# VH-VL binders against Mitochondrial distribution and morphology protein 38 (MDM38): the designs that were tried, part 18

Target 1, 223 residues: Mitochondrial distribution and morphology protein 38 (MDM38), of Saccharomyces cerevisiae (q08179r182to404)
Amino acid sequence: KLIEIRKKTSEFLHETLEESNLITYNTIENAEKKQKFLNFFRKLYSAKEGKIMTFQHDEISAIAQMFKNDSVLDNLSRPQLAAMSKFMSLRPFGNDNMLRYQIRSKLKDIMNDDKTIDYEGVESLSQEELYQACVSRGMKAYGVSKEDLVDNLKVWLELRLRQKIPSVLMVLSSTFTFGGLPKENYSKAFSPLAEKKETKSKYDDLLDLYYDGILQVLSSIPD
Below, E stands for the ipSAE of ESMFold2; O stands for the ipSAE of OpenDDE; V2 stands for 0.75 times the mean of E and O plus 0.25 times the DockQ between their complexes.

## First folded at step 7 (VH-VL; framework fv_necitumumab)

Design R4 (from M2 with heavy chain Y105S, light chain N53K; at its last look DockQ between E and O 0.83; V2 from the best seeds 0.75)
Fold by ESMFold2, look of step 7:
Structure R4 (fold): chain C 223 residues (1-223), chain A 122 residues (1-122), chain B 107 residues (1-107)
Amino acid sequence: as target 1 above (223 residues)
Amino acid sequence: QVQLQESGPGLVKPSQTLSLTCTVSGGSISSGDYYWSWIRQPPGKGLEWIGYIYHTGSTDYNPSLKSRVTMSVDTSKNQFSLKVNSVTAADTAVYYCARDRITISGYAFDYWGQGTLVTVSS
Amino acid sequence: EIVMTQSPATLSLSPGERATLSCRASQSVSDYLAWYQQKPGQAPRLLIYEASKRATGIPARFSGSGSGTDFTLTISSLEPEDFAVYYCQQRSNWPLTFGGGTKAEIK
């Protein structure tokens, strides 16, 4: 049931994120950051116009870091907030401010838990703790081996804590990596691709996959 | 038609503060598309970027000058200003103010003031 | 800081000739490079931005090319008003830096 709820809410979020102005470039005050922001979105437009573009992990991270959790949540519509709540296994209730508070509170709990897990080490988690950590972060955990869950959580911690990707973007990107796979029949103009690192392990494959998810979230933002 | 004009003393004594103002006419300084920069050129030499100020007051300075430089903006007067503390003869230069356009259509210094020579001497 | 090196320092040519000015960056600046023209006693004037795009009002005889570390400004047929100093400027990384200039002068 959880899988079905997450697939449905993922599809809704994928379809509607283009309507959101999660951040506008005219609020960026630093000139170097504004130029990097514009460079990224100009490159994204080129990709949508007819060529496959690759985006380096560090350029994706730099752009993602320009988003703030509160700013993103303030720019989501009520249906989007409700869908995000359901994806996170929250019961959406009340007005828009109550939905934002619930999501904000959950994201704060996850951020604190991320720090604890990173300090103690992912391998210190019991199988049940590992399962719950992955589920709460929007990862597919049912039917997944312990070894894969460890790698998934390690990638999350790398992106969240070391690359400093905002947690709201991490959850949104989970909708693209969970069961809302990139459309396999897409034209190359509508699905830009992240640069693939040298693939030697399952961890490296997951890292590449998650950067693709982050890129998909960023590519869904209107100009 | 946007125009930029520098103003301020042309002679400054060593160890004092150099102070210049750029007045913008024919356009608003308050646009989010533009950054307001100072560039200097010692006589017969090349150009050195000093820094910029955004209309909200946000700044960034060339690290080579950062400890001595302060910029300010007055949107009500459509002006922005440069101060350079503790000047020496090495600060003698023509000082330009310039508009830095950073938009989806491109990035460049598209309008410059005519420049004002500031000489540091006794 | 990215160092911009221009060559030659001086280019002596006659009106009607083709001028080729070189600009080299100490590290890649992608295509975030501008060219400015400065006549004696005047402020710099924007010619080219993003390596190859002409600014508004710039004659077609001015063209820019290159990417990464090596850039060229070409003036296809020099006019008398084109004898000036030309500066390149990178804007890939802050601080923004200029080249030392190339002076185009009448032979």
Scores: ipSAE 0.635, ipTM 0.894, lowest interface PAE 1.2, mean pLDDT 85
Fold by OpenDDE, look of step 7:
Structure R4 (fold): chain C 223 residues (1-223), chain A 122 residues (1-122), chain B 107 residues (1-107)
Amino acid sequence: as target 1 above (223 residues)
Amino acid sequence: QVQLQESGPGLVKPSQTLSLTCTVSGGSISSGDYYWSWIRQPPGKGLEWIGYIYHTGSTDYNPSLKSRVTMSVDTSKNQFSLKVNSVTAADTAVYYCARDRITISGYAFDYWGQGTLVTVSS
Amino acid sequence: EIVMTQSPATLSLSPGERATLSCRASQSVSDYLAWYQQKPGQAPRLLIYEASKRATGIPARFSGSGSGTDFTLTISSLEPEDFAVYYCQQRSNWPLTFGGGTKAEIK
C-alpha cells in the first residue's frame, strides 16, 4: 500500500511539474550563468524532442545550484505542495502558505540534520534513525536493507553538502528516484549520465539515479 | 526598433577619466533578457569587449580593464554609462554600446550604437 | 582568455565569387560563435549567431558552419555591398573575445 501511494504521488508530481515554472531564467543576473542555464534547458528540450543528449553530473549540479528552495516552493501548486508534503511524511493542512511553511520548516530541519549526520557519520545512526532520515528525505526506506539506506544517505549528503544541490530539488528528485516509476517513463533521450566506468559501484549507481531524478525535475521546467 | 546612441566627450586628456553614456530607445533597459555592453575598437584594429551591466546593476568587466572600468545604469532614463579611469593613448578608440541578447532564441550582440570616437591626447 | 584567429587577413575577390572565411579558437567554444560584418565608418552588424543561425534580415547567401575550434563563414556569391570586414566572436567563456577580422576587398 505504501509503495502504491508513493508511486501515485510520484506520478502525480511528474505529470504536474511539467506545468510548473520553478524558476524564471530572467532572475539570473550573471550573463555567463544565464547562458549556461539557457543552454542546459535548450539541451533538455532537444532531448524531449527525441534527440539523444548527454548530460554530465557537473553540468546538472551547476544548474541545480541556481535554484533556491524558496523560489521553487513559491512556484509549486497546491496539489504539488500537498504531494511533496506527503512524500516528506508531513500532513498537509491549511492554505498554500501554510503548506509552504511546513515544507520549508521540514527542509530546514533536514538541512540541519544533514550537517549533523555528516559530522558524526552516517554509520553512527541507529537503524531507526537511519530509517527516519531516509523517509524524511523522500527515500524508499521500507524493506530496504540498512546497508542500502546508508548508501542512499551518503549519496544524499554528497549531493546536498558537497555538490550543493538545493534540498527542495533533492526531495523532488527522490520522488523520481524512489517513486517506483517505470524507467520507461524516463526520456531515453538522456544518455547515461555516468561515465561508463567499467566497475560501477552501488554507490555510483545510486548517484546516477539521483542525477537522473534531478534532471527529470529540471526537465519539468517549461521553456 | 531598439536604438542605442553613445554620447560623451570626443577628447580626453591623459590620466583623466573617460565618461560615456548610452541612451537606449525603442525598448526598456529593464529587461532580464539583455546585458548592456560596451565594446571598443582602436583605429584600424579589432574589437575589444569592455564589459556589461545588467539592469539591476550587476556588472562584469574584461579583466584587462577591470581595475579602471566602472559601469552604471539608470533605468529611469533608460541609460547606461561607462567610465574608464587613468586613460592613456592606448584608450583611443571608437566606443560602441551594444545590447547583448541572452535568450532561448540565441546569444549575440544584436543591436549596436553608431559608436563614438574618443581620442586621448594632451 | 580564448584567442580567436581569423584567416585570411585579407580576401581579394570579385563580385559573384564565393568567399570562405575561417575562424579558429584557441580552445573549444562549442557552437557559441557569432559573426559580424563591419563596413567602413559603421558599427558591426550581426550576421550569424550560434555558429550557423542567420540573424534576422541577413541574406541567404551568408552561412555559418563549424563547431569546437574551427568555424567558417561562407558568402555563396559576393555582392558589392558585401565587401567589408568580418569578425568572429566567441561566447563560450568570459571575457568575450573577437577575432582580428578578415577584410573582404574587391579584386
Scores: ipSAE 0.817, ipTM 0.954, lowest interface PAE 0.5, mean pLDDT 91
ESMFold2 (binder alone), look of step 7: mean pLDDT 92; pTM 0.944

Design R5 (from M2 with light chain A34N; at its last look DockQ between E and O 0.46; V2 from the best seeds 0.66)
Fold by OpenDDE, look of step 7:
Structure R5 (fold): chain C 223 residues (1-223), chain A 122 residues (1-122), chain B 107 residues (1-107)
Amino acid sequence: as target 1 above (223 residues)
Amino acid sequence: QVQLQESGPGLVKPSQTLSLTCTVSGGSISSGDYYWSWIRQPPGKGLEWIGYIYHTGSTDYNPSLKSRVTMSVDTSKNQFSLKVNSVTAADTAVYYCARDRITIYGYAFDYWGQGTLVTVSS
Amino acid sequence: EIVMTQSPATLSLSPGERATLSCRASQSVSDYLNWYQQKPGQAPRLLIYEASNRATGIPARFSGSGSGTDFTLTISSLEPEDFAVYYCQQRSNWPLTFGGGTKAEIK
């Protein structure tokens, strides 16, 4: 029974990986990285099949780093592109290529802005600047306290600049976290192993939310 | 069916370089699914992983041997090679080349050469 | 590196008997453990991959179990051709490492 399940899983993954072209896993030259990549997606598949699977932040980050903005954008569906555009305060008009272009342009702007904000410090931003920064990144900003916005942006910068998560995945994560994408593929089976730190800070909670979002994004990559 | 065959001198003098070649038949080395590996076994002892080479030339070696080991690949000949520098009696072993499969179907050394004995002696 | 310890070093059994071989890892290797069979004068042959999956062509009498640090290879009924040395191998971490082997011999 287990062998059959594994076989089916393997077949599914093979088809999915070949079709998604998101990552030519064949471009991964390091054996350890390749194995990690495959393990991650096996785990995702298991989760989709209803098994409770836990993911570590480091594991998610490692896999996320293997993705590139352009590759991800090229493989997004129309609904995903539209959702992403909306969350980035872009007008979702035109064909898919136009949407991709607009999103790509905005992502570049955000990437440059991230570097500037990181250099100057999040605390140096005015309330309006902070609001706009969060909105442009797909974060819930309306009705959110300045303190929470600061924390959100700090988490963003940590993931983007320190953990080197691609910006496209970050924005998509935000869309999942804040309800912008259809939850049809929301598998509750993805529980990020929140290190049961007894005293989870608000920052840690936000971090967990983003990683959960990233998992959702990675799981929603078209088979 | 994929076949691996080791070739090289069976006798090497101390301080010299051991050089072996593995020839792969029945399949291409130029596949992203496989890591071409060397494993050795001293007489009457267990197995030691030496390292692997990818078809692009990327390598990883056992830290215990890293300073003395070099691998190369020739995709045109469907071969990969092992060099061990400054050999001693401790390097006397049967040397195996193997295919390390890293795919969704599982991770293992699924094909092995027959092995070649290399003796380090004066 | 992860140290793999196999026990017993030697297992003396008769044909038809059940063989149980143990492999322990110094740290968790999840299910990334393989078993190999080596007969005298031959290269190792893959038996089990990822703790419990039989390789192609491996008889049903061979089974693997375990996860984390403790693993077991079971031969339900020993055939004469099963008397060999068995190695476990972890591939959770690099460098890849093998156990010291268990020799199954005829009693």
Scores: ipSAE 0.799, ipTM 0.954, lowest interface PAE 0.5, mean pLDDT 90
Fold by ESMFold2, look of step 7:
Structure R5 (fold): chain C 223 residues (1-223), chain A 122 residues (1-122), chain B 107 residues (1-107)
Amino acid sequence: as target 1 above (223 residues)
Amino acid sequence: QVQLQESGPGLVKPSQTLSLTCTVSGGSISSGDYYWSWIRQPPGKGLEWIGYIYHTGSTDYNPSLKSRVTMSVDTSKNQFSLKVNSVTAADTAVYYCARDRITIYGYAFDYWGQGTLVTVSS
Amino acid sequence: EIVMTQSPATLSLSPGERATLSCRASQSVSDYLNWYQQKPGQAPRLLIYEASNRATGIPARFSGSGSGTDFTLTISSLEPEDFAVYYCQQRSNWPLTFGGGTKAEIK
């Protein structure tokens, strides 16, 4: 039931995200940041033309950090806000401002919970606590082993707390990792540190997957 | 065609503030594509980037000058300005204003004013 | 801060000769290097952006090459109007910095 709601809302968000102006590049007032953003965008444009482009995790993180939660939420339509709310297992109600408040409040609760989980250690959570933590963050949790839930939550904490990816982008990227990446995937994320390992762990593969999701959100920004 | 023109006094006494204004014609200063910079050149020497101002008033300055420099913009007059406080003879230079184009097509100072010599002398 | 070093400081040549001007960065600037020409009594003029792209209206005799730390401006056959000072400028990192210049003089 939850799975079907998340599939439908993910599909809607994927189809409509290009219509939204999550950040206008003209809002970047710092010239150095403007250049970095445009360099990234020019590279993404090459990928849209069919060239396979590789992006480092740090590169993706730097660009993602230029987005602000409030700015992103202000640029989503009411149907998009409602879809996002449903994906987050919230009951949407009221006008646009009420939906934004509901989402913002939920994201704040998740951030506080993230800090607590990180301090206590992900492994200290019970099966039920792990399940609820993953579900609340838009992750697939039903039928998933405890070990996989731990790895998923560790990746979330790394991106949210250490890489400081804005939480709205994290939720939007979850729609791509939950519903699957586009069939024509011309852009790939990678970590130089993970590539130096003789064998990549499941955690490293999962980190690549979530960075691919973030990359998909960023590639959906209008030209 | 865009034109930039510097104006201000050519002689400033030590310890005073030099003030320059750049007037932009043939185009709007209120554009997301452009950052408005000052560059100076002491006589017979090379070029030093001073800083920029964006049309919203946001600035960034060369760390070597940051403590003494302020810039401002007046979009209604299509002008931007430079102030350098507590000047010394080392601040004697030709001062240029320039448009910094930052777009998907490239990044460069594409238009420069003719420059104005400011001499710091007693 | 990225230091840009240009060589030679002065280049004495005759019209029709080939000029080769060097610019070296203290750390990689990727391709984010511009070249400007400055004639006596005039403001600088953009010649080359992103290491190798000629600005609009710049004659084909001007070409730029290089990447990372080592860059070259080449003037294939000098014209009388090409005797000027040439500056390289990086924009990979702020503050933006210029080289010290290379003066092209008539021998």
Scores: ipSAE 0.660, ipTM 0.908, lowest interface PAE 1.0, mean pLDDT 86
ESMFold2 (binder alone), look of step 7: mean pLDDT 94; pTM 0.957

## First folded at step 8 (VH-VL; framework fv_necitumumab)

Design T1 (from R3 with light chain A34N; at its last look DockQ between E and O 0.51; V2 from the best seeds 0.69)
Fold by OpenDDE, look of step 8:
Structure T1 (fold): chain C 223 residues (1-223), chain A 122 residues (1-122), chain B 107 residues (1-107)
Amino acid sequence: as target 1 above (223 residues)
Amino acid sequence: QVQLQESGPGLVKPSQTLSLTCTVSGGSISSGDYYWSWIRQPPGKGLEWIGYIYHTGSTDYNPSLKSRVTMSVDTSKNQFSLKVNSVTAADTAVYYCARDRITFYGYAFDYWGQGTLVTVSS
Amino acid sequence: EIVMTQSPATLSLSPGERATLSCRASQSVSDYLNWYQQKPGQAPRLLIYEASKRATGIPARFSGSGSGTDFTLTISSLEPEDFAVYYCQQRSNWPLTFGGGTKAEIK
């Protein structure tokens, strides 16, 4: 039941995110950054047109860092906010501002929790703590081994704290990564896996999945 | 149609400050698509990018001139300005203001002023 | 900074002839290269942007090609008004830099 709900929610978000404007490139004041931003999205659009384009992790990170939680949330529609709330195990109620407030509050809690977990070490957490941590971040946690939960959180912390990916994008990415969407639904045109290390660990695979998810989220930006 | 026009003194003494203003007409300087730029050309030589200013006041300068260059913008007057401190004969050039378009469709200096000659002489 | 080198410095041709101008970058600039035309006493005019895209109002006889470090501006058949100085400009990296220019003159 939970998996089905996640799948449906993920599908809904996937379908509707393209209708939202997450950020306007005209808010970028630095010319070099703006050009990099535009180059990235031009590449994305080329991929959508059927060209096979490869994206590096550092490239994705650089663009993702240009986004802010508040700006992204302000540009989500009500259905998107509701879906995101559900995905984060929140109870959506009230007007759009209330939903945004709840999501923001939860994101802040997660951000603080990330710092604590990073300081104490992911391995120090109990299975229940790991489970709750993953669930709150929109990760698949039910039926997942402790080891896999640890890896998931490590990847999350790497992207969030080291790569400075906004938490809102991380959560949205999780909807694509763990929403149970068939791999076939992802545009094969997006290949974030340019850095295929010969020996891929489970950790590396998860990292790649997150970057793919981030790329999918970013690709949903219309302008 | 967008037009740019440079204005300022054509003669500056050594060690003084060169000051120029570019007036934009036919379009708003407050558009987010444009970076308002200064480019100079010494007589008989090539072009040198000096820097740009965004309508919010954000700037970036050529490292070769950064220590001596200051740009400002006045959105109310639809103008932006260039100051070059401690000028020498090497700063004698035709100075152009230009619009740098940075959009999804392309990147280029698409509109230029006619240029104004500034001569540094005692 | 990226150094842009144009060749030849001077190109002497007759009207109706094909002109080929070269621009080389000290490092890859991808396709982020523009071409400008400057006539005597005038400001530069945008001809080509992003290596091969013709600016609005530019005649079809002008074309750009290349990627990476080597670029070419071609004028298929020179008109009398085409005798001018041509500059390439990279915008892959800041600071933005121009080539030294190629002067197209009448033979």
Scores: ipSAE 0.826, ipTM 0.963, lowest interface PAE 0.5, mean pLDDT 90
Fold by ESMFold2, look of step 8:
Structure T1 (fold): chain C 223 residues (1-223), chain A 122 residues (1-122), chain B 107 residues (1-107)
Amino acid sequence: as target 1 above (223 residues)
Amino acid sequence: QVQLQESGPGLVKPSQTLSLTCTVSGGSISSGDYYWSWIRQPPGKGLEWIGYIYHTGSTDYNPSLKSRVTMSVDTSKNQFSLKVNSVTAADTAVYYCARDRITFYGYAFDYWGQGTLVTVSS
Amino acid sequence: EIVMTQSPATLSLSPGERATLSCRASQSVSDYLNWYQQKPGQAPRLLIYEASKRATGIPARFSGSGSGTDFTLTISSLEPEDFAVYYCQQRSNWPLTFGGGTKAEIK
């Protein structure tokens, strides 16, 4: 079953991401961006029990935008590529280059679909269309209300289309939102606008969750 | 250890182009840790950051000077250069090249050249 | 652009005295504040980075403190070689900017 496959592949990816050099700061040519990257990771690596570090959403987005899909995929091992393919409901076959091609092709298809959904409006989708859209993006969809599916998809569209979070990081983040955040988690995302509200919406909570997932992906990068 | 040395004409006529070169010795200009900067100081006045170049050729300039400034790098000679177009008397200054270290452990101009005075006069 | 203001402009002291130099930023620079020393006819020399960390080879009599907008360079007991101009420099925001300097001179 899909749920079981996603649990296994998420766990494998979580355990092995720290073995990968998804990016190094020596590839950053702009001095201001390099300093922001280093400031972010110095803060992130200082997080520990008793010292919770918080990050604004736009802070996280700026760092995430420094990643490139192809560069990340080129630094994944074959078992990681296979796990990612299975998480995305792809049938992995062939060598590493074929796996990368399959993943890139799927991500491109999702991006084109994202643009179409955003133009027509998420609320215009039927329950079956919502279900398929969420499943294809790595979200929990079985037994989830239509209202929650709409909110999940709206969060995805915000991150992909407006915040420009790279597709590969979105999928990796989905493994944390699907499989759960680590028990010992010393970093936290927040939005100043959402914190001004008297009661946070479900959308705001989901947005925080996805940014927390991105933080977990970033935290797995070895120093 | 690392040393930086500015070179170029000490006198430039108004409206012409000021051109300077910094030669780096005792270390490689091609390191990813370093951004290579120019900073100037008019006589008796303070310091103004002009901009930097990375070893790949990527640049960023002070907005106050950006329209007139170009930098270049020659990694085979371990050198980087500054051009300031359309100079006036206001461009008279001591020009310093400096190494900007941006690493996980800190950010600073850790090495400076001795400086070269460029006078703009007719 | 962040304006860095140093005070006093000139500080007249004798060797052995304590020097206190002030630097203020027009907006927060967190702790991304450096101090440089410049002797007559010489290039600036890095003293302090990240507000309070001494650069390699800098004597312990030099110390930096502060965060945000208000920063202080302290020289606990002036030596004859310490009479120079001191510049603070922020690197929180581009363009990078320097203060106007504080000249320490022999009384």
Scores: ipSAE 0.708, ipTM 0.915, lowest interface PAE 0.7, mean pLDDT 88
ESMFold2 (binder alone), look of step 8: mean pLDDT 94; pTM 0.958
ESMFold2, look of step 9: ipSAE 0.667; ipTM 0.905
ESMFold2 (binder alone), look of step 9: mean pLDDT 94; pTM 0.958
OpenDDE, look of step 9: ipSAE 0.824; ipTM 0.963

